# VH-VL binders against q96il0: the designs that were tried, part 128

Target 1, 167 residues: q96il0
Amino acid sequence: APERGAERRDTAPSGVSRFCPPRKSCHDWIGPPDKYSNLRPVHFYIPENESPLEQKLRKLRQETQEWNQQFWANQNLTFSKEKEEFIHSRLKTKGLGLRTESGQKATLNAEEMADFYKEFLSKNFQKHMYYNRDWYKRNFAITFFMGKVALERIWNKLKQKQKKRSN

## First folded at step 5 (VH-VL)

Design mf15 (framework fv_ebrasodebart)
Fold by ESMFold2-Fast, scan of step 5:
Structure mf15 (fold): chain C 167 residues (1-167), chain A 120 residues (1-120), chain B 108 residues (1-108)
Amino acid sequence: as target 1 above (167 residues)
Amino acid sequence: QIQLVQSGAEVKKPGASVKVSCKASGYTFTRYGISWVRQAPGQGLEWMGWISPYSGDTNYAQKLQGRVTMTTDTSTSTAYMELRSLRSDDTAVYYCARDSEYFPKGMDVWGQGTLVTVSS
Amino acid sequence: QAVLTQPPSVSVSPGQTASITCSGDKLGNKYAYWYQQKPGQSPVLVMYQDTRRPSGIPERFSASNSGNTATLTISGTQAMDEADYYCQAWDTSTGHYVFGGGTKLTVL
């Protein structure tokens, strides 16, 4: 009979999931690359004295990360699916099966695949252009808010120095 | 069409266990997490925990830790939630819901719910 | 443990603006989500990440989250909007979701 106490002893969340940053981290945690996007997620530490402006910056960074993760996950899945469909279509046109006589997965050479890469890039040109546009817009917004946070911190330090001098 | 379909209603005696299933279709099962939420009659929603079909990682609500186990079977795109040592106050509709794998985008797709009644 | 407080009920006449609040300590530092639930049905996500509206949710739904209070606003409220509304927050440090107690919206 398994020991019932074993489950209650494991009260800590997993450190590798999005819900479980490493222990009592006082800084941001960077995770392993996502299988679909190939991007490393960042789990943001939230300070107790976070200002409304600092909160807006953090939320903007979190939203930008999720947008980026979803874009590349979708793009990579679309690429893999269309690549496989292209290979199958070309093999059928040649009268070949999906497997070689030895049972190996049938493939196309580099010259044959060049058509696919050219077609995929052309078909997705607008998507990539809009991605780049949004990427620059998001980075500009993040930089702008980083600047505002820096100015807020400088102003608060200056105000504290003035009050200490007048006291 | 994206959907989550849950197993049927169950009636259990105090001290028994119940295992609710949630079958996903219309999307890549391993790309999204699954949250479990319950609702006692006339009461509000209560989050029970989350599981990643991709990693197998789980995170359970503290109140239920030690009594709940969440699992997935990627070959059938099915998530499971087992609750042990049932009490009368575990009587509730149990929901599974799809959530983002990394950054919570909210529970955008919900199962129909499974009524679990615990009575002597 | 984080606690989210909602008013038990809110009443509006058709065409009026309904406002449902959700209060919690430093809630503005977390993302807030809103769900609509009609009797006998599963919840439906109506707002996510404070201000964002899912595809298929009418433009009359909007939301905000600042300081200690998140607010769901339904402009031009219709009879079909009558439901229970739940707020939910995500805590990055614990990974736990917390639901509010729910608000019954009556449209008469």
Scores: ipSAE 0.005, ipTM 0.579, lowest interface PAE 10.8, mean pLDDT 82

Design mf16 (framework fv_ebrasodebart)
Fold by ESMFold2-Fast, scan of step 5:
Structure mf16 (fold): chain C 167 residues (1-167), chain A 120 residues (1-120), chain B 108 residues (1-108)
Amino acid sequence: as target 1 above (167 residues)
Amino acid sequence: QIQLVQSGAEVKKPGASVKVSCKASGYTFTRYGISWVRQAPGQGLEWMGWISPYSGDTNYAQKLQGRVTMTTDTSTSTAYMELRSLRSDDTAVYYCARDTDYLKSGFDYWGQGTLVTVSS
Amino acid sequence: QAVLTQPPSVSVSPGQTASITCSGDKLGNKYAYWYQQKPGQSPVLVMYQDTRRPSGIPERFSASNSGNTATLTISGTQAMDEADYYCQAWDTSTGHYVFGGGTKLTVL
């Protein structure tokens, strides 16, 4: 989950969705990281005369974003739950409480935590493999439709220039 | 084969003490905790406390603090639960259960239960 | 004080889907566990870590846990599934386990 969150993070403005800076008016806007997934949501600009193809692309991107947000929110929650259970289990079997006598939260050393990470990665290997497969497919579909939209926009621009020359 | 075998039924007078045993077999006794759970007739499950056979460390339900003591004997792979100052509302079936490693963190094996009847 | 609330009873006809809920504050942030208990028998673990089924438990059993509610679902319910069902969670702040009040499943 951290690796995908880091790859998708942009150095973008952190503000509310209702604020659109003048320099980015009429463009997609990147929001702050989601509390659960740690991914930055994209708020899509909807033009007044959106073509059916542009609408299809936007809906595909929105659906992919929601799918990605849900996956990482669930994965981060699962990681957190399993980490706490692992620490709890190891401290119980050692006869240690969750807090030291000084009141500090009891922790495991790096070698003990390595066991948890190995187990977590092994347990979630197939789930992450399916995620990567689906992520790959979704990105290819989005890229394909982006290409089609770009061609449509170029063609419409050429038609518009031709009409102005005809006047 | 993993088994938890408990001592037989007991009848006690109010104010007496009872000590239930739970003999474990088929696994490394010190690797897993033992939790005690009771169930009054027609009622639900109530967690009483937990013990680590490795360290002897315990954690008891708040309402039983001061009346319950849990111990283990690693040489016989046996856990014990002693409840003192018995009241009629302590009448219940008492279970021991193995508290599992982090992968399952639930009670995967249970003893057969020990009926303790408290009546005057 | 952590409390897990279950309906006292659920009735279904054979072959129908039974749903048993367990509600608690932020229960979805904890792992939920489910136990089946038949009259005169010890409880049996039927679901662990919210959604996972132990070996030997029929595929008809499934579960979920999100927000404040965990749910045990039994599809194609059979007469043999008639039992009391208990949810359970771990309270990390106290180091205590908490059980729900139990739900009697009746298959009529």
Scores: ipSAE 0.000, ipTM 0.498, lowest interface PAE 14.7, mean pLDDT 80

Design mf17 (framework fv_ebrasodebart)
Fold by ESMFold2-Fast, scan of step 5:
Structure mf17 (fold): chain C 167 residues (1-167), chain A 120 residues (1-120), chain B 108 residues (1-108)
Amino acid sequence: as target 1 above (167 residues)
Amino acid sequence: QIQLVQSGAEVKKPGASVKVSCKASGYTFTRYGISWVRQAPGQGLEWMGWISPYSGETNYAQKLQGRVTMTTDTSTSTAYMELRSLRSDDTAVYYCAREYQFLPHAFDIWGQGTLVTVSS
Amino acid sequence: QAVLTQPPSVSVSPGQTASITCSGDKLGNKYAYWYQQKPGQSPVLVMYQDTRRPSGIPERFSASNSGNTATLTISGTQAMDEADYYCQAWDTSTGHYVFGGGTKLTVL
């Protein structure tokens, strides 16, 4: 069956961060935010007559998306885990329980959390700097291949016009 | 090159629990999700659930909610599936299979299967 | 929720075309996948995303998916194709994968 230009969002079920794109889209489709990375995944349309160059571009875009999703899901999970551990450690040092009298999780005020945020940002500064550099590099590579694909398509159109005129 | 190798057959009594392992090799373990699929003798395939080795996220079949737990150990590239409160109708061959985790994709590589027999 | 229905068995003579169907509500709006399982062996992916064939699967295998029915077609069926075949799809309402009941292909 031919692909359609379906650009309708398919929402993941409650509690599931896995995304399922609309069937037979003729264009790239954007899904709901992933539970862990908080980034919207993109389903890349695969043309029926995909050239090797077009396939390389698509795979590069898919690999870049996976890399990006992996980085942010890991970063968000690490942040949440370390934040909880810090809060528990500080409450124990103060001789306080982990729960309030009302049964809520005990927490620290913004002033008390400043040390954690400072430590976390400082510790992860180099990692985020490398992420930004790699993100730039990947986007330059994608742009380069997009240009090559565009030139290939122009060349193919010119060849088709030449064949039509020779007939 | 790419393969999933599962632990050996198990015989359990009703009410016991079983934990099956699935060791991956030949690929980057965190890039693919692991699904568990079982097959009772002479019956069809039944999907049990999915786990991401990258995030630890799980999604279990409604029928098995509360009885199944899936985990991974990235240091050994191994996935685990534990099924509790075993019943005779849990007798089946249990398979692990990989799939790409961010875009829906086929189960392209399967383990050899682990026979779990539940009997008195 | 979603249920995929396959005929329990299909029988063909060697060299004939085998057709195995998989029916489900609006299945054509989902990607369908097909697996081959021989006795005592693990399932093997034979078709993915409706019409795509993995490397190593013979060109005799083809598939389609439209409306409510996905079809696996095996042209020039050989004795080695005798196996159980399962269709599979993603159920968006539950966020779960669903398998068809399976079809035993017999080559007589």
Scores: ipSAE 0.000, ipTM 0.480, lowest interface PAE 14.6, mean pLDDT 80

Design mf18 (framework fv_ebrasodebart)
Fold by ESMFold2-Fast, scan of step 5:
Structure mf18 (fold): chain C 167 residues (1-167), chain A 120 residues (1-120), chain B 108 residues (1-108)
Amino acid sequence: as target 1 above (167 residues)
Amino acid sequence: QIQLVQSGAEVKKPGASVKVSCKASGYTFTRYGISWVRQAPGQGLEWMGWISPYSGDTNYAQKLQGRVTMTTDTSTSTAYMELRSLRSDDTAVYYCARDVTYFNKYMDVWGQGTLVTVSS
Amino acid sequence: QAVLTQPPSVSVSPGQTASITCSGDKLGNKYAYWYQQKPGQSPVLVMYQDTRRPSGIPERFSASNSGNTATLTISGTQAMDEADYYCQAWDTSTGHYVFGGGTKLTVL
């Protein structure tokens, strides 16, 4: 099987990259981790004879992926912004500039940063609990539809195999 | 609560430039994209392009390449769309709108529109 | 060019069901979105992700999307529903918004 082609990424409004699988792909493709969400995007192959049930499953998986990517891109953006603000505030309180004598960005030590991590985790506790709840609900629904699709495919294979054997 | 408010109507001569503003409120400006869509009198909706307030990344419609520039000012939560070398067929109502998702993009909140008339 | 085709106009009597179609190659494989635009006003999102209603949109609005055709259905149509309706999809391969040409709904 020859090398198909290049995967490309472009940037979306949520700060999440999109990727494109090789043209003429016959399978789902998994891209590299998105730089904002740090999650691998999946581009779903759409069969020419996709059943209505298969279409529902694919759209549910796409919707769940978008929701998940959006959540983590926004969470990572919030973390980065609040981290920079915390560092800036602490350096200002100490009377220090934003740059070191070597011209690099000034940073706080691990002990000082521990205060930020504790505060961030506490502030986001309920948000992360609701995320986990919704994540499990969505995955339950996906698993249920995956089961239905699997049963449909097994039955169709058995029916096709019987037809071929009798002919 | 979420609102996009655009600048007022403009009348321009052919060859001039126009810059339309779109002020966002009621949400975190940097977490959603801004799309620009125009509508010529009695015609349908035409997408012009998109900008990320977080990164400054833009994506413009092919027909408008070289003539359009989109920018944002995060300190005022304002997006801008500048269209240069105006022609009579650029007469339209120009809308800004908020993008919600990244794989399947759509616009959930729209500005009130800005009429730009290009006439001699 | 827009790849989504809508009838230019649809007419119904008050209280009847209006059906507005949007056709495109393999449209059912994408999410369809619907916008309502009344004269002199901005578009308003009335349906998203094929079948979902935003908060504030009446239950008489429903939609479907399968095969090559997405359909917006308004049951018990009222005079206030008279507007232009646009379908929209996102083409991931081109990275562009695709709008239908619009359908003028007249309630007479």
Scores: ipSAE 0.006, ipTM 0.567, lowest interface PAE 10.6, mean pLDDT 82

Design mf19 (framework fv_ebrasodebart)
Fold by ESMFold2-Fast, scan of step 5:
Structure mf19 (fold): chain C 167 residues (1-167), chain A 120 residues (1-120), chain B 108 residues (1-108)
Amino acid sequence: as target 1 above (167 residues)
Amino acid sequence: QIQLVQSGAEVKKPGASVKVSCKASGYTFTRYGISWVRQAPGQGLEWMGWISPYEGNTNYAQKLQGRVTMTTDTSTSTAYMELRSLRSDDTAVYYCARGDYIFPSKFDYWGQGTLVTVSS
Amino acid sequence: QAVLTQPPSVSVSPGQTASITCSGDKLGNKYAYWYQQKPGQSPVLVMYQDTRRPSGIPERFSASNSGNTATLTISGTQAMDEADYYCQAWDTSTGHYVFGGGTKLTVL
């Protein structure tokens, strides 16, 4: 049963929440922070006369958002799990129970938790380096395509101007 | 040199289970995800599921939910796909394929395929 | 569930242009990918992210994706291009990959 429950979760990204944009939106807009990733999702407006280049830019931005959301949702879940495991192991080493007499979770002091944070950051250094590299690459690509879209719009305006003069 | 090398062909009886392996080399195993795709004789490609070696997260095709399990062993850079309660219509060549581990964007490298025959 | 529809077969003479279509609801809002498979071999990625060509794939391969239809175009088709071609898309809402039914390209 527990194994099957885990497999069920695997049919959908556990870190992704549904987010519904305002009905009559005519521009991109920003929603509330996702509960797992803590990032604000952006809903991309699709204009009626979207060019192939504009569509390519929008798809790239949407895909980058999904990638970023998934990365941070997974990172936050991993952090939470490892933090709990660290606290448990330290309390066991001290011969202490996992809960106080009042039923509250037992805690470690700030100095003890500093060891966990240092270890977590060191262990995840390579992962964060790859994330930063990919984030820069994705944003470079988005900026490049934004430039192409801007040039296309300028060109179209010039074409319209010439068309009016030709009449 | 990037390679995905799969285990050899298997013949199973209906109701049995099969576990196919896919050994990766030439890249950082945890940097990329692994998808499994099967192809029945004379038929098209069917996506079965995806696993991230980095997180252990999996995502399975709906029709295989409850019968398939995907795992990885990072110490040997090997991915595994286990299919249970085999039926004759599970006879297929099973492929592993590499995609980006954060968000698979394309299947750029494929294993050679493993033929699994289910017959009584 | 997303469904991708391809014609089962396309025939072309050597040197002519072959066009293989892949249709799906709002497919142009997704990235499309294309794979070539020859008998007894593993699939090979020939096009990705709608229009991009991997290193090693000839310039005669090109692709587009707009509206509901993605198209793989092979110009100056050669006998070596005879194969099954599959389109594929990523459904971001489910995290699932979907393949088209495949198209057998015959070069006669």
Scores: ipSAE 0.000, ipTM 0.475, lowest interface PAE 16.7, mean pLDDT 79

Design mf2 (framework fv_ebrasodebart)
Fold by ESMFold2-Fast, scan of step 5:
Structure mf2 (fold): chain C 167 residues (1-167), chain A 120 residues (1-120), chain B 108 residues (1-108)
Amino acid sequence: as target 1 above (167 residues)
Amino acid sequence: QIQLVQSGAEVKKPGASVKVSCKASGYTFTRYGISWVRQAPGQGLEWMGWISPYSGNTNYAQKLQGRVTMTTDTSTSTAYMELRSLRSDDTAVYYCARDTQYYPSGMDVWGQGTLVTVSS
Amino acid sequence: QAVLTQPPSVSVSPGQTASITCSGDKLGNKYAYWYQQKPGQSPVLVMYQDTRRPSGIPERFSASNSGNTATLTISGTQAMDEADYYCQAWDTSTGHYVFGGGTKLTVL
């Protein structure tokens, strides 16, 4: 893509959201929103005696998080880049410079931007439909394995109670 | 305790392929990603790509797209990087490094490096 | 293509503060990382996520990242700090990491 001239990012605090997971925590930890996706990441607790089923569930949740984070990071970047390209193209077509007399970045009014939003939503409709389909498939799988893990833990507790009773 | 151990030095002719291995130990292999970075003699670091041992997902540097393949073997906790159609400017020390699967914490553990020399 | 620019060399006297810069378009909106490399050795992560220091890295190492410039600062520089330093960032448009060209720090 052509050079757009960078907007100042001094209105968005950078480097403020930091996350360092605590050591030996017994719970999953939720971090601050990611710089790119604006979604909160989860750091998963790994039990010392994690079962194969528990490991499969954790890995599925980790992979789903990675997929989801990457999708939204890319989508947000694409939106921002195409928005700036649209603005620059429209300003050039009008014979206007990229900056105002005060040195600020030139922009379009809400009426003109409505065309961009309509086009962006239309172009990305199919992509968002496939995202939603995959999102539901992944969450169904996660829910299914959560159920299996819960049943495994119940069964193991019942087995422990029987052993105590038979002594 | 946490280590990445790479295969030994290789000497290849132009047009050949090289496959470097990286054996991980001391941590859960599938919890972290593996990045590959190379460095030509007297030059800077160049990122080649990244792989997730859990998902098999890869992301390769554009310059190397079509020539590089990254794979993992979870049963042996080993990552592999294969570079095809070698040229003399592929002569470099090749590193594997532990990276995160998603939340970037930087490359905190590095292999010792593998020197690959491409000469006629 | 995204590019990170570092000065090729920086010289400092023992005990003085060394400052190594890394410039890139909107770099402050990305995480920056710093690696130290001594001759014949693998790189060592010295700073991650802009300002965070890994265990084992002396407190005299600090870093910042805002606007277009990330800076690695070494206070009370020692002879042992002499090395090549590389900055690194993630390019969100490609999902690829990019390294700076490296800065040779000389302590004399």
Scores: ipSAE 0.006, ipTM 0.474, lowest interface PAE 10.6, mean pLDDT 80

Design mf3 (framework fv_ebrasodebart)
Fold by ESMFold2-Fast, scan of step 5:
Order: C-alpha cells, then sequence, then structure tokens
Structure mf3 (fold): chain C 167 residues (1-167), chain A 120 residues (1-120), chain B 108 residues (1-108)
C-alpha cells in the first residue's frame, strides 16, 4: 500500500511533476517514494558527452524503472481495493455497518484478515512469477550493457594514458 | 431487481455538451462504482472512466481527460456523465455499468444505453 | 501494452465448441473479462477475473488466461450464443480498462 497516500484515492498529478532533483546535480538522484508504487524513483545524471552506449544503458534503466514502478503501483492499488472489498463483504455478511459508533471505518480481526492475505498471495502467485521472470530478463540486459560501458571507459582511459605518454 | 435506467436519446450539434443520467435501484448505491462505456456505430466498446459514489473519486480514460466529467447524486442514487465539446466522432451509444469500488470485478449490471447523435 | 487483439469473426455449427482468443503483451499478468452483446442489447458479463463465471451464466462457458492469450470457450454451442464477444483487461500502463475489438460468433 502507499504509505503517504494510504488515506487518499485521488488521481495522480496531471501536469507538472512533483519530483524535482537538486539543481546542478552531477550524480544520479534518488527521490522520495512514489505515492502509488511506494518505490523511490532514480533521476539519472546525463553527462555532457554521453556516448551512444551510455545513452542506451541509461534509457534501458529508465524504461526498466518505469515498468517496475507501474507494476507496483497497480499491485498496491489492487491490494488496497481488494482488501477494502473483502472487509465490506465480510461486514455485510455479519449484518454489521461499514463504520463504528465513532465514525471510523470498521475492521476485521486478525484471523479474518489472514484469510484475505492467504487468498491474495495465492491468487497473485502466477502474476508474481511473471514479474520475477521479466525482472531477471531486464536485469540481465542492464548488467550486459553495464559491462560494455565499463569496457568502453577502460578503453578510453587507456587511450588517454597512451596519448599522455607520447608527450 | 437490480437495474440501471438511463436517460433518453439526444441529438446535439458539434461543440455542444451532453449530460447522460443513470439511475440505480435494487442495491446500496454507495457500495459499487459506476463505469461509463461507449460504442460508436459499427465499432467496439470503449471504456470512458468510472466514479465511486462512496468517495467521489473518478478515473477518466486518457483520451477523454479534460472533456468528460462524472458525478453522482447519492440522494437519488443517480450517476451522471457529461461530455463537452462534442464532435461527430462522439456519436455513440453511451452505457453506464455497475463495477466495484475497490477492484474492477467486472461490469455485472448494465444500463439500457443512451444514443447520442452529433450532427450539424 | 494497451492493445487487445481478437479475431473479427468465428463460425461454428450447433453443438460444436467455439474458441475466441484475446491476445495482448503479457495479458496473463492482468485479469481478463468477457462480455456478450446481442444486436440492440446491452453487453452481458459472461466471465470475470480470468476464469470465474457469474451466477446465471451457463456452465458451457469457460475461460483461461495465460502468457499472452486469454481464451473464451463455449462448449456445445447453441444458436442463442450467436453474438459479439468482447474481452477486457486492466491495462497496467494506464491503470485503466481496455477492450478488445470484438469477435462476431456465428452459429450456422
Amino acid sequence: as target 1 above (167 residues)
Amino acid sequence: QIQLVQSGAEVKKPGASVKVSCKASGYTFTRYGISWVRQAPGQGLEWMGWISPYSGNTNYAQKLQGRVTMTTDTSTSTAYMELRSLRSDDTAVYYCARDTEYIPSGMDVWGQGTLVTVSS
Amino acid sequence: QAVLTQPPSVSVSPGQTASITCSGDKLGNKYAYWYQQKPGQSPVLVMYQDTRRPSGIPERFSASNSGNTATLTISGTQAMDEADYYCQAWDTSTGHYVFGGGTKLTVL
């Protein structure tokens, strides 16, 4: 569930992004947890002379982050909605109101909630496995390109060293 | 017993607005959401958005964001869908359908549909 | 991915099994729903959450959803099953519902 947005069901901001990395940052920036996915977004530093290979790696990491955030935003939303539907259904079956005498939302005991969690996990097992498979595929690709970038950087340093020695 | 009854057919000129009503009966109005779906002549179903009568929260299809507004009146158990700046390609049958507030469990009860014709 | 692809038409003889497919990238990661629509009528929910059948829908209707393909299966197809069938899923990229283009089932 999203910690900061737990009691709110309003839509995401439509125009201007609320996440703003520090001005003039020369490093990757990690932001606050996203309201829906509860994951911290990473804003990648773009060097002035980014190579095509470095650009490809950055875009791959950005796309993977976007995919990951969207998956967890949907899972957290689904969990919250199914949890509340389960609670309402059980309260209705018992002939109880949806709110307590104090006006707060009525809740179920731990035993009844355990039934929900067991059902939710069981029901989502295959969705989770597909997520893990995609996650591994994406991380394999990222690791591969990270290796290529590392080799490119080593090669460039060797070229600079050779030129320096020729002076 | 459970039913959704929609307002009658409308003919509008381009640039006008239309507001379709959907009156619910036979269930507790605030326990279910209302989705709106349209179908242009000879075309398939297109989801427009949904509203929760309980919370007032709305979710609109990206294509219609800025032109559509969904509201409810819990005192009359009625949902409304207003579409502005009408174009000829907005000609369609508009449906309201009952959906869950929490997780989309499928649209299990549908209104009879409202034909909206946009012509000059 | 936001696109669900259905064949435009499927034809079967009475008593045969009809199979209607709905394809989308990683559709098995989403809940699939199926609606039946007869001419001049509102859609009717025939299957929800991949495999579940609503009360009142004949046991001849069943469905599956795995990988990239959801399938609606109608065994012992009857003339009354002739209709347009639409699949629907929750689009993870938008967080909204998306419908397939529809399949016209003809029973001849």
Scores: ipSAE 0.000, ipTM 0.456, lowest interface PAE 17.9, mean pLDDT 79

Design mf4 (framework fv_ebrasodebart)
Fold by ESMFold2-Fast, scan of step 5:
Structure mf4 (fold): chain C 167 residues (1-167), chain A 120 residues (1-120), chain B 108 residues (1-108)
Amino acid sequence: as target 1 above (167 residues)
Amino acid sequence: QIQLVQSGAEVKKPGASVKVSCKASGYTFTRYGISWVRQAPGQGLEWMGWISPYEGNTNYAQKLQGRVTMTTDTSTSTAYMELRSLRSDDTAVYYCARDTQYLPSGMDVWGQGTLVTVSS
Amino acid sequence: QAVLTQPPSVSVSPGQTASITCSGDKLGNKYAYWYQQKPGQSPVLVMYQDTRRPSGIPERFSASNSGNTATLTISGTQAMDEADYYCQAWDTSTGHYVFGGGTKLTVL
């Protein structure tokens, strides 16, 4: 039979890859969710008059984003692989095929899948605890520098107001 | 084991084209980008460009724009770099290297290099 | 066009601290990376994103990047550290990389 005009893709057709913002953006730009991490990437706007403090904050946020993207991409891949292996192992033990009569992937019921989630969480407990610790440390540092930047901007505005009053 | 394995050395005449392959193993090929870097004998590193196996989009160094084409074959986890209209000054070791898609974490895994010699 | 300038060579005695500089206009606004290359071998990433050390790289390697200058510092330099070192910058606006000319580190 001739091919139908319908197009099916497993991957998103849009190219963000080496992520770049629109040419004349004065704000941070948010992209679509990454295929592996399911997190939206942010491209940070760099103002011409960026202070050293603002630069440190931006670099910290960029580095934290890459770390977070890599962690969740790895975790999601591991989860999906182990989930499929668990399902196939349980179906094999029951003497069942990998597909139903309707041609759908054979699945386990919610009670059986609960066993997998419990095992996965237990196995990855230490890894998730280290992630949470590092995530909180990173967000604390970001919040601290955001506060410092805010104070710097307030001080600069006060200095400008004093100068305007002098004129 | 994460590894990039490149095709063997090539000798080409001026005006010919060369196509170097880079086969990836030990990781999810479409999760990372591939950068191409060359090094002329006794000289430093020169970045040539980058490709996303995920989407197929490319970013080439300005000096090589119009002469270089980067492609991937996701079914074989292989990246390719084709350089056309070869000149004697294209004689170099050509490397492929694994890179990230967003904020680069640096090129953490490198191929062994492919020597391309351009001579009459 | 971005140009990164490195000294052609740096010499140190074993156990001393080596410092390799990389200079470029507003380099501190970009991320800097460092690669080690020994004769006949592929480059090895030794520092990334200005100050970060990859897993497996010895603690004696450290780096900084501010203003116009990025610096790779090797404390307690060993004979095994003898190599060519390249800095690299990533331009956020273009997505392009640029390499420095390289520095030969000699440990005598």
Scores: ipSAE 0.005, ipTM 0.551, lowest interface PAE 10.0, mean pLDDT 81

